# Ledger of designs, part 8: VH-VL binders against UPF0166 protein aq_448

Target 1, 96 residues: UPF0166 protein aq_448, of Aquifex aeolicus (o66756)
Amino acid sequence: MKEVLMRIYSSKEENLEDYINKLFEGGIRGAVVLQGIAGFGKGREFHSEEIEVLSYELPVVIEVVEDREKLLNFLKENRETFKNCYITFERVKVWE

## First folded at step 1 (VH-VL)

Design o08 (framework fv_ofatumumab)
Fold by ESMFold2-Fast, scan of step 1:
Structure o08 (fold): chain C 96 residues (1-96), chain A 121 residues (1-121), chain B 107 residues (1-107)
Amino acid sequence: as target 1 above (96 residues)
Amino acid sequence: EVQLVESGGGLVQPGRSLRLSCAASGFTFDDYAMHWVRQAPGKGLEWVSTISWNSGSIGYADSVKGRFTISRDNAKKSLYLQMNSLRAEDTALYYCARGEDFWSGYYMDVWGQGTTVTVSS
Amino acid sequence: EIVLTQSPATLSLSPGERATLSCRASQSVSTYLAWYQQKPGQAPRLLIYDASNRATGIPARFSGSGSGTDFTLTISSLEPEDFAVYYCQQYDSYPLTFGQGTRLEIK
């Protein structure tokens, strides 16, 4: 199985609409957006004395489960859009 | 023809530094993650480091973390390995290898001939 | 770290015979396993990826099988040029790891 879980990390929530539109236009079957409740962006430290809901300052994570080759081609075609995002791939098994 | 050519190896004393280079040709360099893999004399293969197409994802073997730095210059189609605080156990033939995809690299489909690093007093 | 153990360490066979090489992982790597061939003085050459897919230009006599923790590389009828060292490699998780190798030699 070549299906993977791709996570797109961004500290810029204002870019979310563009990311989602690109994924939709690229024929990706679906994407889930998660809001971080504590954390930090790539290369930066986070300091907090309390764990409160911090919807506006924390990373946004877009999760996609799709065929690996399809995602690689999608990212190649949309390199500029996702250039500053931290992206990870994790192997998954999907039952169908 | 797809080709990778390593350079920069040599004889160096313990504690010193060395910089390896790998020149790529015959393919679109920034479509691929790249790897450094080493092989000590008479021993097997050991993964050293991986760098994604945009340098956004980098990994190191525990034995080299904090001492080695992988980098790439897509405009020059070149991969680098800066090796600091060299130890006798770093003595090996160092291969540059192309990854299967542009992010994590996974397996290596194209290899250079390697450049020899000998760390000895 | 996922440890890959290859067996046998050395396999002595004659041209025309079938070679079966094993690679076992300390934990499941699904099908994320590759096989390489290395001849003396040469760089490794990719043979198989994703456990069973033959790399471009690799002869049909090479085949891979297995999933999870147990993997096999089979060479159906050995040619003189097939005598070399063979390595398996997992890419299920970092750090990437190789097996210690199986040396295939002429009997």
Scores: ipSAE 0.000, ipTM 0.618, lowest interface PAE 12.0, mean pLDDT 83

Design o09 (framework fv_ofatumumab)
Fold by ESMFold2-Fast, scan of step 1:
Structure o09 (fold): chain C 96 residues (1-96), chain A 124 residues (1-124), chain B 107 residues (1-107)
Amino acid sequence: as target 1 above (96 residues)
Amino acid sequence: EVQLVESGGGLVQPGRSLRLSCAASGFTFEDYAMHWVRQAPGKGLEWVSTISWDSGYIGYADSVKGRFTISRDNAKKSLYLQMNSLRAEDTALYYCAKEGDYYGSGSYWAFDIWGQGTTVTVSS
Amino acid sequence: EIVLTQSPATLSLSPGERATLSCRASQSVSSYLAWYQQKPGQAPRLLIYDASSRATGIPARFSGSGSGTDFTLTISSLEPEDFAVYYCQQRSNYPPTFGQGTRLEIK
């Protein structure tokens, strides 16, 4: 029905297992973990040293496609687990 | 233009009923959770009730639970609040409010679009 | 329910000055806090959501910051149209609750 793509951005690699376990326990049908290979953010200086550091500490993104209300309720029930994550939602059309 | 227009308010005696309506235009009404928020004269904002896009989730403030009923008609792009057993403390301006888009316009349970409100006065 | 306390209750400033408004929560709301502006006779307008994200159409002079229990709304240089009542709102815990408001008035 009203499916959305939710992306969970985290700089806390150590919490990845907890995030995945919560999604599974919450009845989310599936999640994919993506690892970035380079990046930079708004409001910080761009440096060559930072590019080298990023090669050892790659950004992590968890992608979920699920019903919007189910995901919003899941996040409300697990707010402490995901409080340090940057989370985005995007409308999607699932090809069947 | 995106718009919410409330109606149905008025002066009513304690213990009586009123039905508020909110007409939506300019957005896909059926895709968003809707809310009622009230403001007593000279006071701050108080959340009253919510209904999800499919009417599958409904919530109420404890102060109105058992007396108020929220409903929606997606075909008519309308939101309703049936208010029974009205009390003097229900006197307020009642706003219809749209929940923000997923994340970006207002986040869930943040209200990005508001109507102008309809006044409910409960007095003997 | 979570109680939000705004301070000061009234802030008197002149156009061109910087305004700083505070909102404190009785317990952590993480970053799940919004700010609204309400002018006399008008509905509230969403300014900031998720503590620091500016809503569509809101001027750059408005900014939000904070997390946990301590939040700030800053208006970098007041315009005449900015004199209004400002409310914070949390969505971390059901039910969502609002602060009592800060009135920003012309000195």
Scores: ipSAE 0.000, ipTM 0.571, lowest interface PAE 14.4, mean pLDDT 80

Design o10 (framework fv_ofatumumab)
Fold by ESMFold2-Fast, scan of step 1:
Structure o10 (fold): chain C 96 residues (1-96), chain A 123 residues (1-123), chain B 107 residues (1-107)
Amino acid sequence: as target 1 above (96 residues)
Amino acid sequence: EVQLVESGGGLVQPGRSLRLSCAASGFTFDDYTMHWVRQAPGKGLEWVSTISWNSGSIGYADSVKGRFTISRDNAKKSLYLQMNSLRAEDTALYYCAKDSLEWLSDYYGMDVWGQGTTVTVSS
Amino acid sequence: EIVLTQSPATLSLSPGERATLSCRASQSVSSYLAWYQQKPGQAPRLLIYDASNRATGIPARFSGSGSGTDFTLTISSLEPEDFAVYYCQQRSSWPYTFGQGTRLEIK
């Protein structure tokens, strides 16, 4: 089985609709969008009352499970759209 | 030993159909993208079609789109090319080729080729 | 489609000389370019992938360079068996395309 979990990390919330539309147009069978709700980096001080503020600066994560080569070809054909995203892959087993 | 062996070529009249086969051995066939590449007599190489390991991603050259169908049978370790509505310009030596794609990398080329099977389309 | 133009069409050299073959793309292919060698009556042989990486079993005298639209295949010191036709191929987008080939022949 050559299915993989692809995670697309992007700090640009405004581009989310374009990412989803490209995945749909590329024949990807499904995608789930996750929003980070807390985190730190960039020297910021973490506080509980700042969780909402942090959510706008945390990455949007799009998770896709699909055939490895189909995803690689999709990304090659859409390099410009996803050029500022951090993308990871992980082998997965899908329960039937 | 990694090997690809093509078969099914021959002389065929315009408008007819022909099915090419490619038998793979010496590697885990279902791990790799496979290709058909052709070469007309005295001409250069022309990519024809590509199929991913599970048939989930398939591509064709514009010149054959709608007429040719690529398929694979992983259990039989075989690649196929169904050629319909053949034209004189489809006359060529047809090669089967394996992609050398490493896990999660698409920076590779076609590292294993068969010797080809000749298709001649003439009346 | 992305058109690959190889130059020169024919290159006449002697064994021991350095060969430099060019491949130019009509639009950027980043580093998604491969080079193949084909001898008469034989299937093509992969030489270079991802613009500059030598394929397994390929002698060190073969090297590739370039990115974007301009690519070069270099053979540092020609051996008799190197006289063949050389093709570049882009893997950047579908349809995958080959250059028209450069024939390397003995002077």
Scores: ipSAE 0.013, ipTM 0.598, lowest interface PAE 8.2, mean pLDDT 84

Design o12 (framework fv_ofatumumab)
Fold by ESMFold2-Fast, scan of step 1:
Structure o12 (fold): chain C 96 residues (1-96), chain A 124 residues (1-124), chain B 107 residues (1-107)
Amino acid sequence: as target 1 above (96 residues)
Amino acid sequence: EVQLVESGGGLVQPGRSLRLSCAASGFTFDDYAMHWVRQAPGKGLEWVSTISWNSGYIGYADSVKGRFTISRDNAKKSLYLQMNSLRAEDTALYYCAKDYEVTIYGDDYAFDIWGQGTTVTVSS
Amino acid sequence: EIVLTQSPATLSLSPGERATLSCRASQSVSSYLAWYQQKPGQAPRLLIYDASNRATGIPARFSGSGSGTDFTLTISSLEPEDFAVYYCQQYSNWPLTFGQGTRLEIK
């Protein structure tokens, strides 16, 4: 089994519930949603948010650790759901 | 330099077997799905088989199911196609091809690197 | 099986002209479509993937467009080396399928 960390990048404006539900339905062991507080990118437009006030315009990262082959099959079965997401992978070792 | 080199083709009688090999170099072989695509003389391209990075997913064209077996050896950086019960219709140039995306990014099954091909002729 | 129909079968043009090649799918393939160029005696070369993204090293004169069932490969100004056979391929559904090809020939 080869474990990878998959990060799905999305804005809060997109339907997070749909992404999480698909991961759950696909038998993925777990997913964690991390919310960006501040950031800027290629446009150099600065985005920020007070922790006490939530906005759907800030970036969200969904992190998943799972077997590489299982994730490949999951993404193939759910191509339409994740088509507009920026997705990255990183090899990891899971401590038992 | 990224390269794929096929071998193992030849002239064979109907009902016999051949094993094709493809040697990969210049890229991390076990990060990609690999494919066999064939082309009959003067005809178009036909997908034959696909194998995922860890051999966990394998697909075949209906015309070869039950007769052909795709396999890979990541340590040797090699792809294989075992062809049994060969028919005249299997006569073609057989290409080894690499998927354009790293496997863990999701699969798009478009082929960015191709070998030169190895010729299989099935005739009496 | 998804059938890809390419048209025209043969297109005769001169260098400097615009070429427009069509690929129609028997059912929707979304944007999961690639285009290849094949010259006589050579292996195919990937030109376009995901309907409109140029592969690495492919000249800007090549562009792809379309989604669903209707796709187009455009070569804005033909160079002598562009006269070849062009294939479309879908990867939306198994089995993977190719079109029958369009032969682009010099007048």
Scores: ipSAE 0.000, ipTM 0.587, lowest interface PAE 10.5, mean pLDDT 83

Design o13 (framework fv_ofatumumab)
Fold by ESMFold2-Fast, scan of step 1:
Structure o13 (fold): chain C 96 residues (1-96), chain A 124 residues (1-124), chain B 107 residues (1-107)
Amino acid sequence: as target 1 above (96 residues)
Amino acid sequence: EVQLVESGGGLVQPGRSLRLSCAASGFTFSDYAMHWVRQAPGKGLEWVSTISWDSGSIGYADSVKGRFTISRDNAKKSLYLQMNSLRAEDTALYYCARGDYTVEWSGDYYFDYWGQGTTVTVSS
Amino acid sequence: EIVLTQSPATLSLSPGERATLSCRASQSVSSYLAWYQQKPGQAPRLLIYDASNRATGIPARFSGSGSGTDFTLTISSLEPEDFAVYYCQQYGSSPLTFGQGTRLEIK
């Protein structure tokens, strides 16, 4: 089995349950959800009297370790669900 | 610059074997899926085989299953196609092609760079 | 296997005209479709991927559209170097398949 770490990036917390349910239904062995606690966008300015507050959705990352071909087939079959996600793959070796 | 150079083609009799090679340069070979695509004289393109970056996923066209074997050597930056039990219908120009592997969900199944091809002629 | 049917088989036009080439899939491939150009004696060249994204170095006169089963490659104003054979290819389902090609020739 050639395993990869797949990361699904999304800023939309509202879609998280749907992503997890699809992974579960697809027979993926497991998934971990990580939540960002800080981030910044294009720009902001702080004034002496106040702090400018950036309004942004909390970044979330779903990490999955699974066979590469299984993940590619899963994503093709669930294209609509994951179409707005930024997805990366990384080489991993799972301890036996 | 991305370069793919095929070699190993030639004239062979039916039932014989031939091994094609593709030498890659100008990119990180181990990050890309690689493919063989063939074109019979005067005909269109036919996908033959794919191999993922780590050799973990391999696919073949039904017409070549059980006869052809795709492999790669990432250290040598080379792609191979071992062709056994050759038939007259295997006569074609064989292209080495790179699959696109991007951070976008585009898959690695379209071919962004192609070699010039190596000719395989199977005749009695 | 998904069958791709290209039409017309041959298209005869003059430089400066608009070319419209069609590719129809036997079942949906979503937007997982690419277009290639092949000139005599040369390897194919990627023009369009993901149905509508122009590949690096491809002139703006080339555009792709469509989704599902019906796809179109448009060349807005033909240049002499555009007369070639054009192939569509799907990657929505295994095995990977190509259309039979459309030959674009000078009238």
Scores: ipSAE 0.005, ipTM 0.605, lowest interface PAE 11.1, mean pLDDT 83

Design o14 (framework fv_ofatumumab)
Fold by ESMFold2-Fast, scan of step 1:
Structure o14 (fold): chain C 96 residues (1-96), chain A 124 residues (1-124), chain B 107 residues (1-107)
Amino acid sequence: as target 1 above (96 residues)
Amino acid sequence: EVQLVESGGGLVQPGRSLRLSCAASGFTFDDYAMHWVRQAPGKGLEWVSTISYNSGSIGYADSVKGRFTISRDNAKKSLYLQMNSLRAEDTALYYCAKDIEYTVSGYDYGMDVWGQGTTVTVSS
Amino acid sequence: EIVLTQSPATLSLSPGERATLSCRASQSVDSYLAWYQQKPGQAPRLLIYDASNRATGIPARFSGSGSGTDFTLTISSLEPEDFAVYYCQQRSDWPLTFGQGTRLEIK
């Protein structure tokens, strides 16, 4: 089968631990969390770093590289957990 | 047995509509992207349309865009092609095909299971 | 639209010979290229996907190679049942497209 890079986009840092725990329980080989600086998500609320008198919620991206069918089955089994996330897939080659 | 059976073809006049059906059996229908591919008499294969497992991603050939609509009913394990404003150029054998991909989100399409096709003839 | 050009249009060979069929894309399709076999009166049969992976049940004499714009399907030693029309197909971009086909006929 083919490996893909799955990116899970979320503006809610509070849910991050639950997302990571589900991926671990699902037997996914690994996940990397990247923290954004600015953006707006599914709800179209703008989020950015706090400057001056304003405060912002920073976007989070979880990157996973895994077999395509395994990830699709994982997502189907965990629809409720990831329902508010924007999720993308990209084909990749893993060289080492 | 893994099987796809097309139906709904026939003789129809230009400008009218026709709906093709494809019944799936022997595999988990709602896990796979599905395709319609046609072949005019004596000609090669032409892709018509694709629909992802959850109907979230749909594509059409430029020649049918705006006239044809692909849809699926996962509970009934059936794929459909609604053909409107038919032209003589739409005359072909229409195949239903299952993608080897679990979903259409990737760029690795191979059609591993095909039906025997249903003939559509558009003529006055 | 990505155009796939197959050559030759017709290839005449005898059983036991090696067949090499070419498919060239108008722009890079990376490795997102499949090969199909079609016999008269039958639906197409998937032979190769992702340029070089044999589909389930396909004999070892069939192999695919290439990436980018140049692809080949090789049949190492032709059997009588291999005389058919062969199509390549790409999925690197919408719309999906097929080549025009190569007819492999007995000499």
Scores: ipSAE 0.000, ipTM 0.590, lowest interface PAE 12.0, mean pLDDT 82

Design o15 (framework fv_ofatumumab)
Fold by ESMFold2-Fast, scan of step 1:
Structure o15 (fold): chain C 96 residues (1-96), chain A 121 residues (1-121), chain B 107 residues (1-107)
Amino acid sequence: as target 1 above (96 residues)
Amino acid sequence: EVQLVESGGGLVQPGRSLRLSCAASGFTFDDYGMHWVRQAPGKGLEWVSTISWDSGYIGYADSVKGRFTISRDNAKKSLYLQMNSLRAEDTALYYCAKDQTVYEGSYFDYWGQGTTVTVSS
Amino acid sequence: EIVLTQSPATLSLSPGERATLSCRASQSVSDYLAWYQQKPGQAPRLLIYDASNRATGIPARFSGSGSGTDFTLTISSLEPEDFAVYYCQQRYSWPLTFGQGTRLEIK
């Protein structure tokens, strides 16, 4: 599949406005900002994942569903803006 | 073709250090997470460590935390594993592996042939 | 950590037969499961990712199915080169974990 779900975990010194503006300027189809509130995500401890894999406290996540190659090129063009973010990609099927 | 070539393995005594290297070619190294996975003689696979494309995201297995350090040099297209305070249970064939997806997918689509680390007591 | 248990430990079959290998997770991993093949003296080879997608270059006889805690790798008609050790691996939660492996051997 060509579509992926990209999650951008904000750095400890987050700059959400700049991240969202860059995504919009890059022609990305859509972006959603999620904030952790309390508890767990589908049986997993959010903080457990931070301890195991992440070096920073990441209180918000930006989710984007877009073409993989478009996101790759977007991130390369905006490397400085997102350099302190941890970014993951997951394959998804878009119902179109 | 994708190639991953490990080096730096050898015979070492408990408590000593060893540094593994992995030279990558045939793909855009800067775009992919890289991983170390080990296999003890006659045993199964064990994930050791992960590093993202930009070195910003790093993970370790509990058995190696505080002793091993993963790093990469994107200009040299190389992955490293600094192994300190080695134990007999670290004896294994160590594989360098490429992440399947750009940035992070945590599946391993290409593997090197491995480099052998033997910690002898 | 999520523990993956593969069964059987050893499966003895003849070329041309269908092989069914199981992998069970100690908790749900959704569809974040992969299968690898390892031949003696060789590095592992990715076969299936995200439970059911064949990796590049993998023959159609290999298929994966399942979700949650119960996963299956099926080889529809065994070729001589398919006799190897097979591992499952999850990426749902850290640390990344592998099953202990199933050895396919010639009967």
Scores: ipSAE 0.000, ipTM 0.588, lowest interface PAE 13.2, mean pLDDT 82

Design o16 (framework fv_ofatumumab)
Fold by ESMFold2-Fast, scan of step 1:
Structure o16 (fold): chain C 96 residues (1-96), chain A 122 residues (1-122), chain B 107 residues (1-107)
Amino acid sequence: as target 1 above (96 residues)
Amino acid sequence: EVQLVESGGGLVQPGRSLRLSCAASGFTFDDYAMHWVRQAPGKGLEWVSTISWNSGSIGYADSVKGRFTISRDNAKKSLYLQMNSLRAEDTALYYCARDTYVDWGDYTFDYWGQGTTVTVSS
Amino acid sequence: EIVLTQSPATLSLSPGERATLSCRASQSVSTYLAWYQQKPGQAPRLLIYDASNRATGIPARFSGSGSGTDFTLTISSLEPEDFAVYYCQQYDSYPYTFGQGTRLEIK
């Protein structure tokens, strides 16, 4: 059980580019950025309109699948960069 | 219960080869990375080699790199260590150990076999 | 490689006493440190991982603490079965190394 899915949660979109650059510099195979979407418009009222554009406060999630040891070492080397992020891990089995 | 049983040790002359085996039972063998750890007589522990669940990742201590080869057979639930060009300093009790599923404890060892003794002398 | 130095080499105590064992790393290993117990003629047993987390089945009297370069294993009240050799191990960086061991013996 070498492979893990790491999710980096941040509400600070201003740091997103730095997070991605660090992952790239660290030789991580790939990263995907996902953004939460609210289901209802302003005032928390149901509207007939489509889902509103993402609010400033919605979380950004960076998902990475990589070797566990590599991710542990990456995070240790980049503690300051990711100090304000909520980070979770789960085991995954990669199809290969 | 988890069991690991090593075999294949013995007395051997320097420069010769030995193949160690470890038979696993009581758990899903192909879900775990496996390790070899050795202990010289009256000394401490030394990590020797590691192999991931699918053999995709393999590592060796510098002292054995190029001489030892770790392998596994998931169908037989067995781990192996092929030891070539043996030296006097390879004399040790060799343990088969299971990688832990403890969070963040990769390269820690939650279950060990009883060990098999390798003595290299001229 | 990261060198782990354990102290004392031998600790002589009586059942019921508190034991404190130290492990010092030559460079920071963050919290990537484990403790093992080994009894004569037996394989090592994992006690603590990530410096302070108790492994499955390990009694509450065992606790670990520390980060960086200085780590401690504490046994709050020694039982007869606790007299053994204790090893620390780092897994912060390759190669993964062990300390030389502390022998805990009956006084």
Scores: ipSAE 0.006, ipTM 0.576, lowest interface PAE 9.8, mean pLDDT 82

